# VH-VL binders against q9umr5, part 173

Target 1, 268 residues: q9umr5
Amino acid sequence: SYKPVIVVHGLFDSSYSFRHLLEYINETHPGTVVTVLDLFDGRESLRPLWEQVQGFREAVVPIMAKAPQGVHLICYSQGGLVCRALLSVMDDHNVDSFISLSSPQMGQYGDTDYLKWLFPTSMRSNLYRICYSPWGQEFSICNYWHDPHHDDLYLNASSFLALINGERDHPNATVWRKNFLRVGHLVLIGGPDDGVITPWQSSFFGFYDANETVLEMEEQLVYLRDSFGLKTLLARGAIVRCPMAGISHTAWHSNRTLYETCIEPWLS
Short names: E, the ipSAE of ESMFold2; O, the ipSAE of OpenDDE; V2, 0.75 times the mean of E and O plus 0.25 times the DockQ between their complexes.

## First folded at step 5 (VH-VL)

Design qd63 (framework fv_nofazinlimab; at its last look DockQ between E and O 0.60; V2 from the best seeds 0.00; counts 0 for: pae E 2.6 > 2)
Fold by OpenDDE, look of step 6:
Structure qd63 (fold): chain C 268 residues (1-268), chain A 123 residues (1-123), chain B 112 residues (1-112)
Amino acid sequence: as target 1 above (268 residues)
Amino acid sequence: QVQLVQSGAEVKKPGSSVKVSCKASGGTFSNYAISWVRQAPGQGLEYLGYIIPEYGTANYNEKFKGRVTITADKSTSTAYMELSSLRSEDTAVYYCARGSKWFDSTPYYMDVWGQGTMVTVSS
Amino acid sequence: DVVMTQSPLSLPVTLGQPASISCRSSQSLVHSDGKTYLYWFQQRPGQSPRRLIYKVSNRDSGVPDRFSGSGSGTDFTLKISRVEAEDVGVYYCMQGTYWPPTFGQGTKLEIK
């Protein structure tokens, strides 16, 4: 039998968004138990990410307990950060494949429709004033806002991304790294035509430097310091990169070619 | 200097399949995308799809409805384009072209082209 | 798919005279990353296409400076300041902003 699949949605999503993905999985892996977690749907996805992590943890623990052979995680967009944090705080998870589906793993720094909706009077260049305040950090979007021009503010005020990245020292950094390294494979999916994740390379742990030049994962401090295990994972062949052009942000879970190429191989 | 060398001309019957190869030399292969483009006699250019050999990820023009398969062998620095269920309308010169590194830009920069492979479909 | 429309489709030119080819897209070619992925290709008789211009106005290495690209949004132009005999061929514009990439019909440049 196939290992159970747990799906975590993104910002403003619900289980309905993954109807095509469910169809694909059922067709190619019949009998697979797929659970799309309907937690923090819609506007509730704006709640602090640590709160979301706790909620999702409570939901996945029973599923994992019933699947001693392991489970697969498919985590879309913001959900990919939730899942990474989840795997960091769980010392007993049994995740075989962690599929990060177009997630801003290294953070977000771009003007998007979501940003304009939430902060209609703010541009990305000024959002640090809001996001790095205590008030701003009560919103999920700000929890992974990564302003390359205000690194000090990011490192000191980010209550989520800076911590799970190990960019700011904290007492759980070593344990979180150990926990995260329990994952069998980290599958990173994203592409240049996403239109939301900015830069799109964030899905592959690439990100802007102070000059807004996009650097690769191997050039990032978190990698070089192996602060949460990226270097270790890469060294043991546990990181899979699956870039694809021609896919918009809202289509990553609904494209058959993408599924067959980047998702299906890791559901066996 | 990077060069792309394609396989020789093909003559096929309708309903059969053709597989064209594209071998890269003179530079790195794996991290660059390889695009496939075709040109019917006396006609313009049509984009088929691409592959990133390093990761084996490919995407296709939906117009071909699953008839096209693009693969790559990193060990030989060779990309392949297979077109099945051939029709007379598939008669064309097929080109491979190198794109950008996957991390830098879109895969369809096409700064270096192969010499082309003529595929003739006739009963 | 994005439609690329070139004009003219046939371009007879006297040697030493300038030439201009227009390319219009059915929608703006400004990508979400802020770049415009418009390309120009030259195809000489019996040869493979050769990229001349990338991202609207950048010449590839080895391309003579008599070739220049310009434009923005939906309207783009390839200019040849002084046409030479070796410039005979078909010229194509291509957009790479939207999937799938699409080409113009081609402009056949001939010497009068």
Scores: ipSAE 0.905, ipTM 0.942, lowest interface PAE 0.5, mean pLDDT 95
Fold by ESMFold2, look of step 6:
Structure qd63 (fold): chain C 268 residues (1-268), chain A 123 residues (1-123), chain B 112 residues (1-112)
Amino acid sequence: as target 1 above (268 residues)
Amino acid sequence: QVQLVQSGAEVKKPGSSVKVSCKASGGTFSNYAISWVRQAPGQGLEYLGYIIPEYGTANYNEKFKGRVTITADKSTSTAYMELSSLRSEDTAVYYCARGSKWFDSTPYYMDVWGQGTMVTVSS
Amino acid sequence: DVVMTQSPLSLPVTLGQPASISCRSSQSLVHSDGKTYLYWFQQRPGQSPRRLIYKVSNRDSGVPDRFSGSGSGTDFTLKISRVEAEDVGVYYCMQGTYWPPTFGQGTKLEIK
């Protein structure tokens, strides 16, 4: 009699990618209802993140309604940003554990194969010109692009990350913080061998300063201002950090040791 | 000025276990990686694994996984490495070393080393 | 695992002469963050290893100016501009870019 688990996938991903994770849950927590949401698969994962949030919201409502004791979220990569936004916009969510599996929670500032595919003439140093335009913000990748050398453009142009982080004023900031704070636990998972999330510490709400020195979560302005509830969550013991070396970006949901160490304890 | 002091030399029989301690003083302990490295007589260095004491998370070189257990006690600033099912080829000096903070890009820099603990396995 | 290959394995040198130790990796050591995590350690007889160089070319505190590191990608070099008697020992390169960290075989430096 375990709480249902909802799985949200990442960029260029689909529900099939989580077959090993499903196997692990079935072995350790038999009878757990696990739903891997089959929305925004493949190239559809490039749709604006607010569009994805709306679609996933509609999918999770009936699952949460049938489980009044609560549910768990396991959210991978880009999916972790979708899930964090869900927790903010849903005044009726009943999420106990939000498990963020190598998600770029403070943004991305790295050259990757999928960025090369999408913007072949761009490098991380000049991608801000595309991403911080209205056209660029129509791509999910640009919704969490975070150039530490163009903070002014990020703060003004980001249609997603700067808002859910409470880095820009908006009329819903207070209610989003209130909703997010109803989560039972925030479980942050990632590691230095990820190879895609840059900096990998973004999975722990760390990020670059202007000199590309990584500042940890507790040194970030969004934490210090408690703009969306991180300081409050940490103070009540609701944040779990589970770093693990030796795991590449595509292996987080198919590594048994990681599952047993970082995920299993939170699937009550 | 952090200093790492290890437990004394051990002589063990094959099939038994050994537990080596590594106590940190004069510096920060809990949010650093504490690595273990061994060196067989006349041989090179071999990385065993590390622990981040603040989170209790340990990572093992797959070569040694199943026989090595790395733990830490934050209250005493002490890390431990236990090697089980000892064989004669496990005869080596075992070092602990403090790496960088866990959130650095690669946390196993090993800038401060313990004095080493000789473990001899003989029958 | 990344294989680290040192050359030479034995390096007899005359006092005051330069010395050069090569280290080659089986794959590029450039991390996804753009940095290269290549280290050099010195182990004097009967002592624990001591880090000399971190991230290719940065000397640790208290390391003499005569030690320098260089290289990129897969090929790295430790140089001693003028060898002194205190430099006797075994030198190891280590990569820290990929899990697990791995060491070269060691280069024994001795005075002729």
Scores: ipSAE 0.554, ipTM 0.815, lowest interface PAE 2.6, mean pLDDT 91
Fold by ESMFold2-Fast, scan of step 5:
Structure qd63 (fold): chain C 268 residues (1-268), chain A 123 residues (1-123), chain B 112 residues (1-112)
Amino acid sequence: as target 1 above (268 residues)
Amino acid sequence: QVQLVQSGAEVKKPGSSVKVSCKASGGTFSNYAISWVRQAPGQGLEYLGYIIPEYGTANYNEKFKGRVTITADKSTSTAYMELSSLRSEDTAVYYCARGSKWFDSTPYYMDVWGQGTMVTVSS
Amino acid sequence: DVVMTQSPLSLPVTLGQPASISCRSSQSLVHSDGKTYLYWFQQRPGQSPRRLIYKVSNRDSGVPDRFSGSGSGTDFTLKISRVEAEDVGVYYCMQGTYWPPTFGQGTKLEIK
């Protein structure tokens, strides 16, 4: 009688990464139907996020239709941004718990192995030259690159994150906000030992100001303006924060203590 | 300007459990991490784990996972460290220490320390 | 776990003279956020540890300016410019960049 769970993976990832998560769910909530979406795996995870959103949308529609009681989403890393957009573009989603596992919800500004693989000579200070070009916006990681020293370029060039966060105007913004607000619970998970998501507080809608001081969600313009519903969700008691130190980026979906503390309570 | 006050010394038998308290006063409790560190007589410092009371989130050093449990009661501004299946090697002074606000950085900040609680395990 | 190695383990000093303690980590302590989470603690006989230095070189409030921290990557130093009688105790370095946080073995500072 547990609601079905849909899992969305991250950058350079696949369904195989979630075998431990599935074991934990089976132990604590036996009989739960868990679908790990096997789309945009490996290098295909680099495709533009709007393209990924469309593909995942097509995959989740029949699952949601089959579950009138509702479904839960567990979305890891980059997958958390895909799920953010899914909840906004779907007029009829029935998501109860949206569990965001260490996802850069306000964007990424940090040196990573993924960046060095794609752009070997880049540093975080100069990646804006690539990411905020039309060519760069054809790569998923650039869709959520958020350079706090070039916020004007981010607002103008971001084809994905600035739009779903309501940081730049879009004709669909009012409908996207209405759709997103239908979510039952927004469960935010992250921590300081992640090592990839920078700043790690991005997983909790915190982010750098122009001086690289991290400001909390409640100090962000997107929250204060209630651009896509964060202030409304917080007032409703629908936002859950579950920070945990001691967990590296590749371990969020395979740590038993994390699962028992942050995920298990939200799988009705 | 927080003070941390710990419970008094304990003498325990092997195989039993001990629960040490750490009460905070003089500032905000819930949003700060509370870490636990021990020191065997004449030895160095060893980290056990932490809790963030506001969210109920705790994690433990793998060496102690399964034996240590850290909890907190926000209404009394008190954190607890319980260690089970005690051995003679667990004889140590146990300290609580305040970390940073959960959002600021890491819980390992440890700027304010309790006075310590001597736990002796003897048969 | 990250191993923290201190040198020397025993440090006899004459009052008014400088003292220096070294701390080496088994890997770089630079966090993904670009900061280095290295700390120095003082433990006087019979007392709780007291933090002197945070993030390599920042002095805690109330810590005398004769204490200074320096270093980068894997090699760190705590210096006392003029040792006073109340400085007697054990000094520990600690890394907070990686889980779990780990401490050096301790350096016992004694007046000779």
Scores: ipSAE 0.755, ipTM 0.885, lowest interface PAE 1.3, mean pLDDT 91
ESMFold2 (binder alone), look of step 6: mean pLDDT 90; pTM 0.928

Design qd64 (framework fv_nofazinlimab)
Fold by ESMFold2-Fast, scan of step 5:
Structure qd64 (fold): chain C 268 residues (1-268), chain A 123 residues (1-123), chain B 112 residues (1-112)
Amino acid sequence: as target 1 above (268 residues)
Amino acid sequence: QVQLVQSGAEVKKPGSSVKVSCKASGGTFSNYAISWVRQAPGQGLEYLGYIIPEYGTANYNEKFKGRVTITADKSTSTAYMELSSLRSEDTAVYYCARGSKWFDSTPYYMDVWGQGTMVTVSS
Amino acid sequence: DVVMTQSPLSLPVTLGQPASISCRSSQSLVHSDGNTYLYWFQQRPGQSPRRLIYKVSNRDSGVPDRFSGSGSGTDFTLKISRVEAEDVGVYYCMQGRYWPPTFGQGTKLEIK
C-alpha cells in the first residue's frame, strides 16, 4: 500500500502529458492511486497563479482527507509554484514528498517561444515593463517573471512569487512558513538542457545576480534569512537535489532514467 | 590542475562487457560532471553519456541506452563506463572528459580529457 | 539529433598562411539564457581532443591567440591567422545546446 500521488501540470499542459509517468509509477509501485488534476489546462494555465492555487486547493482537500497516512505531490514546471503556495496556505496538508519537476522556484528570465507567443515583440530585457504592471500580473508567467536587472520592480510588483518566497513581507508569512515546514521531503529536479526554465538553476533555488551570474540556493537571501524554511529543511535533511542533463522541458515526466533516479525513491 | 587518468587497453570477445575507469586527481571530483565520448579508428567523436558524482545522476545517449552504464565512486574519485553486449562496431578509443560544476552549466563543457582507453572487440 | 556539418573536410595549408574552417548546425544553437553553445576541439595525431574555443569565441587558457572563433545562430568559423607545424591534426566543432551533444565530421589540417 502506497501513499496516493497528486500531479499538478505546467504552462500550456494537460493531464495527457503524464501518461508515461503514470505507467512508471504503476510498474514500480503497483496499486498507487494517482490523480492528475484536470484544472487550468491549455490556455487556462495563463490565469493568475493565486486563482490557480484556489482551484487546485479545492481539488486536493478531499484527496488528502481520504489519505490519513499522507500524500505525495508531483508538480511540473509552473505547477511547482502552485504546489509551493498550496503547502503554505493549507493549514492541514499532509504532504510527505513534494517533488518539484523542473519548476522556476526563484523565477524565470529567458527568451522562450511561450513568451514570444504571448508578447511577440518583447525580449527578456524589456518584458519587465509589461510583467510588472497590474495588467501583466493577470498572467501566470508574469507572476514569476524575475528580471535580475530590475529587482526592485520585481520585489514591489510581483503579486505571487516574491510573496511565497518571502522576498517581500506579508502578514501571513509566519503561518505560511509553519505550514510549508510540515512537508516531509522537498525533492528538487532540473537540468541544463531543459531549454525553457531560465536559468535552469531556478529549479534548485539558484538565480541570477545583477551581472547574470547564477548564485546557488545557499547564497540567496531567502535561504540565509530562512524566509519560508529552506535553511531549516536543509538542516533537517529534507531537501533532495537531483540534477540531470539531457532532459528537455517537455520530457521530465516521460524519461524512465529520470523517474528511476529522481522520483521513484521518494514514493513510499 | 585536475587530470583524468584512464585504465589500460582491453581486448574483448563479442557478447562480453568492458568496464573502463577514469580517475580524477588534483581537484574536486564530486561537483563536476564526467562525460564519456568514443572514437572508432579513423572516425569522428560520438557522445555516450555522463555522470554527476555528487548526486549519482547519469544519463545516456539513446543510441546506447540499455548497453551503457556510467557510475562513480566518490571515495576514490573514479568514474566508470561499462558497455555490455559488445560488437565489433564497438571497437574504439573511449575517453572520459570533465564537464562544468553541476550548477554552473553543462556536462558537455569538456575542458579536461583523459588519455583514452583502446577497446578492441574481436573473436 | 542536431547535425553538425564541417567544410572543408581536408585542408592543406602552407606554413605561415591563414586557414579557415566552417561549421553549420541544423538548428540554432542560441539558448534561452542568451549563450550560444558551440565549441571547437583540436586532436593532434595520437592524442586526446583538446578544447580550443567555448561559446563560439572564447579561447581556452594556453590556446595561442592565432586561433579565433566567430559566428552566430547556425553558422560558425574557426580561423588560424598563421598556421604552424604543430597545428597539424583534426578539428571538430561540437554543439552543446541540445541533447545529445553532437560533433562535426572533422577537418584534417595538413601542411603542403
Scores: ipSAE 0.689, ipTM 0.867, lowest interface PAE 1.5, mean pLDDT 91

Design qd65 (framework fv_nofazinlimab; at its last look DockQ between E and O 0.70; V2 from the best seeds 0.00; counts 0 for: pae E 3.7 > 2)
Fold by OpenDDE, look of step 6:
Structure qd65 (fold): chain C 268 residues (1-268), chain A 123 residues (1-123), chain B 112 residues (1-112)
Amino acid sequence: as target 1 above (268 residues)
Amino acid sequence: QVQLVQSGAEVKKPGSSVKVSCKASGGTFSNYAISWVRQAPGQGLEYLGYIIPEYGTANYNEKFKGRVTITADKSTSTAYMELSSLRSEDTAVYYCARGSKWFDSTPYYMDVWGQGTMVTVSS
Amino acid sequence: DVVMTQSPLSLPVTLGQPASISCRSSQSLVHSDGNTYLYWFQQRPGQSPRRLIYKVSNRDSGVPDRFSGSGSGTDFTLKISRVEAEDVGVYYCMQGSYWPPTFGQGTKLEIK
């Protein structure tokens, strides 16, 4: 039988968004038990990411316990960060494939419709004033806001991304790295036509330097220092990159070609 | 200097399939996207799809409704375009073209072109 | 799909005179990354297309400086300052800002 699949949604999403994905999985892997977690839906997805991690952890623990052979995670958009953190804090997870579906794994620094909705009077260049404040960090979006021009503020004020990246020292860094490295494969999916993840290369752990030049994963300090295990994962062939153009942000989970190419191979 | 060399002309019957190859030389292959474009006689250009050979990811113009398959062999630096269920309307010169590195930009930069492959579909 | 409309479709030109080709898109070609992926291709008789211009106004290596691209949003222009005999062929604009990439109808440049 196929390993169970757990799906974690993104910002302002619900389980309904993944109806096509469920159809694809059912068609290609009949009998697969797919659980789309309806936690922190809609506006509740704005809750602090650590709160979300705790909630999702409670939901996935019993699923994992019933699947000793392992499970697959499909985590979309913001959900990809939730899942990465989840795998970092769980010392006994049994995740075979962690599929990061268009997630801002290295953070977000861009003007998007979501940002405009939440902060209508703020531009990307000024959002650091809000996001790196105590009250700003109560919003999920700010938990992975990564301003390349205010690295000091990011490193000191980011209560989520800087920690799971191991960019700021903390007492759990070593253990979190060990836990995360339990994953069988890390599948990174994203593309240039996403329109939301900014830069889109963030889905592949690429990101802006101080001059807003996008650097690859291998050029990032988190990789070079192997702060949470990226270098180790790459070395053992556990990182899969699956870039695709022509896919908008809201279509990653509902495109058949994308599914067959980037998702399906890792559900066996 | 990067060059793309395509396979020779093909004559096919309706309902059959054709597979055109595109071999890259003189540079790196795997990290660059390869696009396929066709041109019917006396007509304009039409985009078919692309592949990123390094990762095997391909996307297609929906107009072809699953008839087109693009693959690549990194070991031989060769990309392939297969078109099935051929019709007379598929008669065209098919071109491969190199795009940008997948990380840098969109895959349809097309700065280097193959010489083209004429595919004739006739009963 | 984004529709690319070129004008004129036929362009007879006297040697040494300037030429101008217009390309209009059905929607703005400003990509979410801030770039405008508008390209110009030249196809000489019996040859493969050759890219002349990328991202509106950048000339490829080996392209003579008599070729220039300009425009923004939905309106773009390819200009040839002094047409030469070797410039005979069909010119295509293409957008790469939206999937799938789409081409203009082509402009056939001929010498009078």
Scores: ipSAE 0.920, ipTM 0.950, lowest interface PAE 0.5, mean pLDDT 95
Fold by ESMFold2-Fast, scan of step 5:
Structure qd65 (fold): chain C 268 residues (1-268), chain A 123 residues (1-123), chain B 112 residues (1-112)
Amino acid sequence: as target 1 above (268 residues)
Amino acid sequence: QVQLVQSGAEVKKPGSSVKVSCKASGGTFSNYAISWVRQAPGQGLEYLGYIIPEYGTANYNEKFKGRVTITADKSTSTAYMELSSLRSEDTAVYYCARGSKWFDSTPYYMDVWGQGTMVTVSS
Amino acid sequence: DVVMTQSPLSLPVTLGQPASISCRSSQSLVHSDGNTYLYWFQQRPGQSPRRLIYKVSNRDSGVPDRFSGSGSGTDFTLKISRVEAEDVGVYYCMQGSYWPPTFGQGTKLEIK
């Protein structure tokens, strides 16, 4: 039979968003046990990411324990960062495919409707004043705010992303890297028409330099230093890139062409 | 410089399918998006879809989804556009065009174009 | 889909005189990355389209400086400062900010 699938949602999201994804999985892999986690739904998705990681960890432990052959993760948007941390903090995860649906893996730097809802008078150029404060770091979206013009503040103040990316030292870094490297496949999905994730290439570990030129994963210090295992995974053939234009941010989990091309092949 | 060379004109019957090729020469192929655009006689331009050969990823304008399939063969640096269930309204010149590298902002950049392939659908 | 509307559709011009083509979009073309993906193409009779302008105002290499693009939001203009005989053809604007990319209906430039 097919390995169980665990789904982790994104910002201002809930399990309801994945009804089409579940239909597609049922059509192509009938009998697959799919668990969409009903934690940190809606406004609760604004809770600090480390708090979310702890809650999701408690939920996934019994699922993984019942599946000795392994499980797959499908993690959407902000949920992809939660899954990144889960794979690092869990000494005993048995994840085969980690499928990241348009997640800001290197962070977010953009003036989107989500940010305007939370901080109506701010611009991306001045949000660093809020996000890199202790108060700001109590909100999930600020945990992955990555201002390329204030990289020193990002490195010092980010309580989540800078740590899981190995951009700032942490006592557990060696163990986190060892744990993450147990993943079978890292499947990265994203595209230029997303409209929310900025730069969209963040979903592929690309990001802005100080001049707002986007540099690929292979040019990032985290890759070159192999801080949490990206270079090792790429050399092993374990990183899958699946870019697709024509998909808006809220459509990654409900587009049949996307599912058949980027997700279905990885649900053994 | 990069050139895109397309296959020759086709005359097809209604209900059949057509497969047009687009071969790249003189530069890098696999990391660039290849888009397909058509133009009916005396009319404007209409986008069909694209492929990124390196990853085999393709997407299609909803109007043609289910009838159009775009594929690529990296070993021959050739992209293909197949359109099925042909109708007289599909009579057009079909162009391939190279977009930017997949990692750059858009596959719709279309700075290098093929010469076009006339597809005529008639009884 | 984003609708692109060009005016005029027919543009007779005297050699050496300036020409101007307008393009209007049904919604703002500012992408989430801050760029505006508006393009201008020239199609001479019997030839493939040739891109003249990308991202509103940037000329492609080899395109004469008599061609210029301008605009923002929903309103865009292509200007030819001095029309030459070789400029005869149909000009199309295109948006690439939203899927699927869409084209204006075209402006036919003719010498009077």
Scores: ipSAE 0.776, ipTM 0.892, lowest interface PAE 1.2, mean pLDDT 92
Fold by ESMFold2, look of step 6:
Structure qd65 (fold): chain C 268 residues (1-268), chain A 123 residues (1-123), chain B 112 residues (1-112)
Amino acid sequence: as target 1 above (268 residues)
Amino acid sequence: QVQLVQSGAEVKKPGSSVKVSCKASGGTFSNYAISWVRQAPGQGLEYLGYIIPEYGTANYNEKFKGRVTITADKSTSTAYMELSSLRSEDTAVYYCARGSKWFDSTPYYMDVWGQGTMVTVSS
Amino acid sequence: DVVMTQSPLSLPVTLGQPASISCRSSQSLVHSDGNTYLYWFQQRPGQSPRRLIYKVSNRDSGVPDRFSGSGSGTDFTLKISRVEAEDVGVYYCMQGSYWPPTFGQGTKLEIK
């Protein structure tokens, strides 16, 4: 039988958004137990990401316990950062495939409708003033805000992304790396027509340098230093990159061709 | 400098299929998007789709859904476009073109073009 | 699909005179990264297309400086300051900001 699948949603999102993905899984893998976690829905998705990680951890523990042969994670947008943190903090997780569906894995440096709603007088060039404050870090969006022009502020103020990337020294870095490396496969999905994740290459652990030139995963310091295990994982042949054009941010979980190409092969 | 060399002209009957090859030489291939574009006689340009050979990721213009298949062989630096269920309106010159690297902003730069392959569909 | 509309479709011009080709898109071509992925191609008779201009206004290597591109949003222009005999051919605009890429109808430039 197929391993259970756990789905973690993104910003301003809910379990209903995944109805088409559930239909695709049921059609291709009948009998698969799929759980779409209904925590931190809607505005609750703005809560600090460490709070969300704790809540989702409590929800996944019993599911993993009932499936000793392993589970898969499908994690969309902001949810991919929650899932990566879960893999770091859980020393006993049994995740085989971690499927990251257009997630800002190296951070976000782009204007969105949600940012304009939340901070209407701000632009990406000045949002660091809000996000790199203690008050700003109480919002999930700011937990992965990554301004390439204020790297010193990012490294000192980020309460989430700089830590899970191993960009700032902390006492758990070695343990988190060990835990993350327990994953069987890391499946990275995204594309240039996303329209929200900026740069879209963040979904593949790419990001801007100081000149806003996008450097790919293998050019990033976190990869070169193997800060949380990317280099090790790639050397095992466990990283799958599946870029696909023509898909907007809200359509990743409702596109059948994407599902068949990038998701289905990893739902053993 | 990279060059794209395509397979020779084809004459096909309606209802059959054609497979056009595009071989890259003198440059890198696998991490670039390879696009396919066609041009009917006396007409403009029409985009068919692309592939990123390193990842095997292909994407197709919906107009050709189900009839076009784009593939690549990284080891030979060759991309292929297959068009099935041929009709007389598929008579055109088919071009391959190299786009940007997969991690650039868009894969659709088409800065280097093949010489074109004439496909004629007639009974 | 984004519709690209060129004007004029036929452009007879006297040698040495300027030429201007307009291209309009059905929606803004400004990408979320701030760039505008608007391209101009030249196709000489019997040849493959050749890219002249990328990202609205940047000339490719080897393109003469008499070619210039301009515009923003939905309206774009290719200008040739002094038409030479070698400029005969069909000129296409193309957008790459939205899937799928789409071309204008083409503008045939001829010497009178």
Scores: ipSAE 0.428, ipTM 0.762, lowest interface PAE 3.7, mean pLDDT 90
ESMFold2 (binder alone), look of step 6: mean pLDDT 90; pTM 0.930

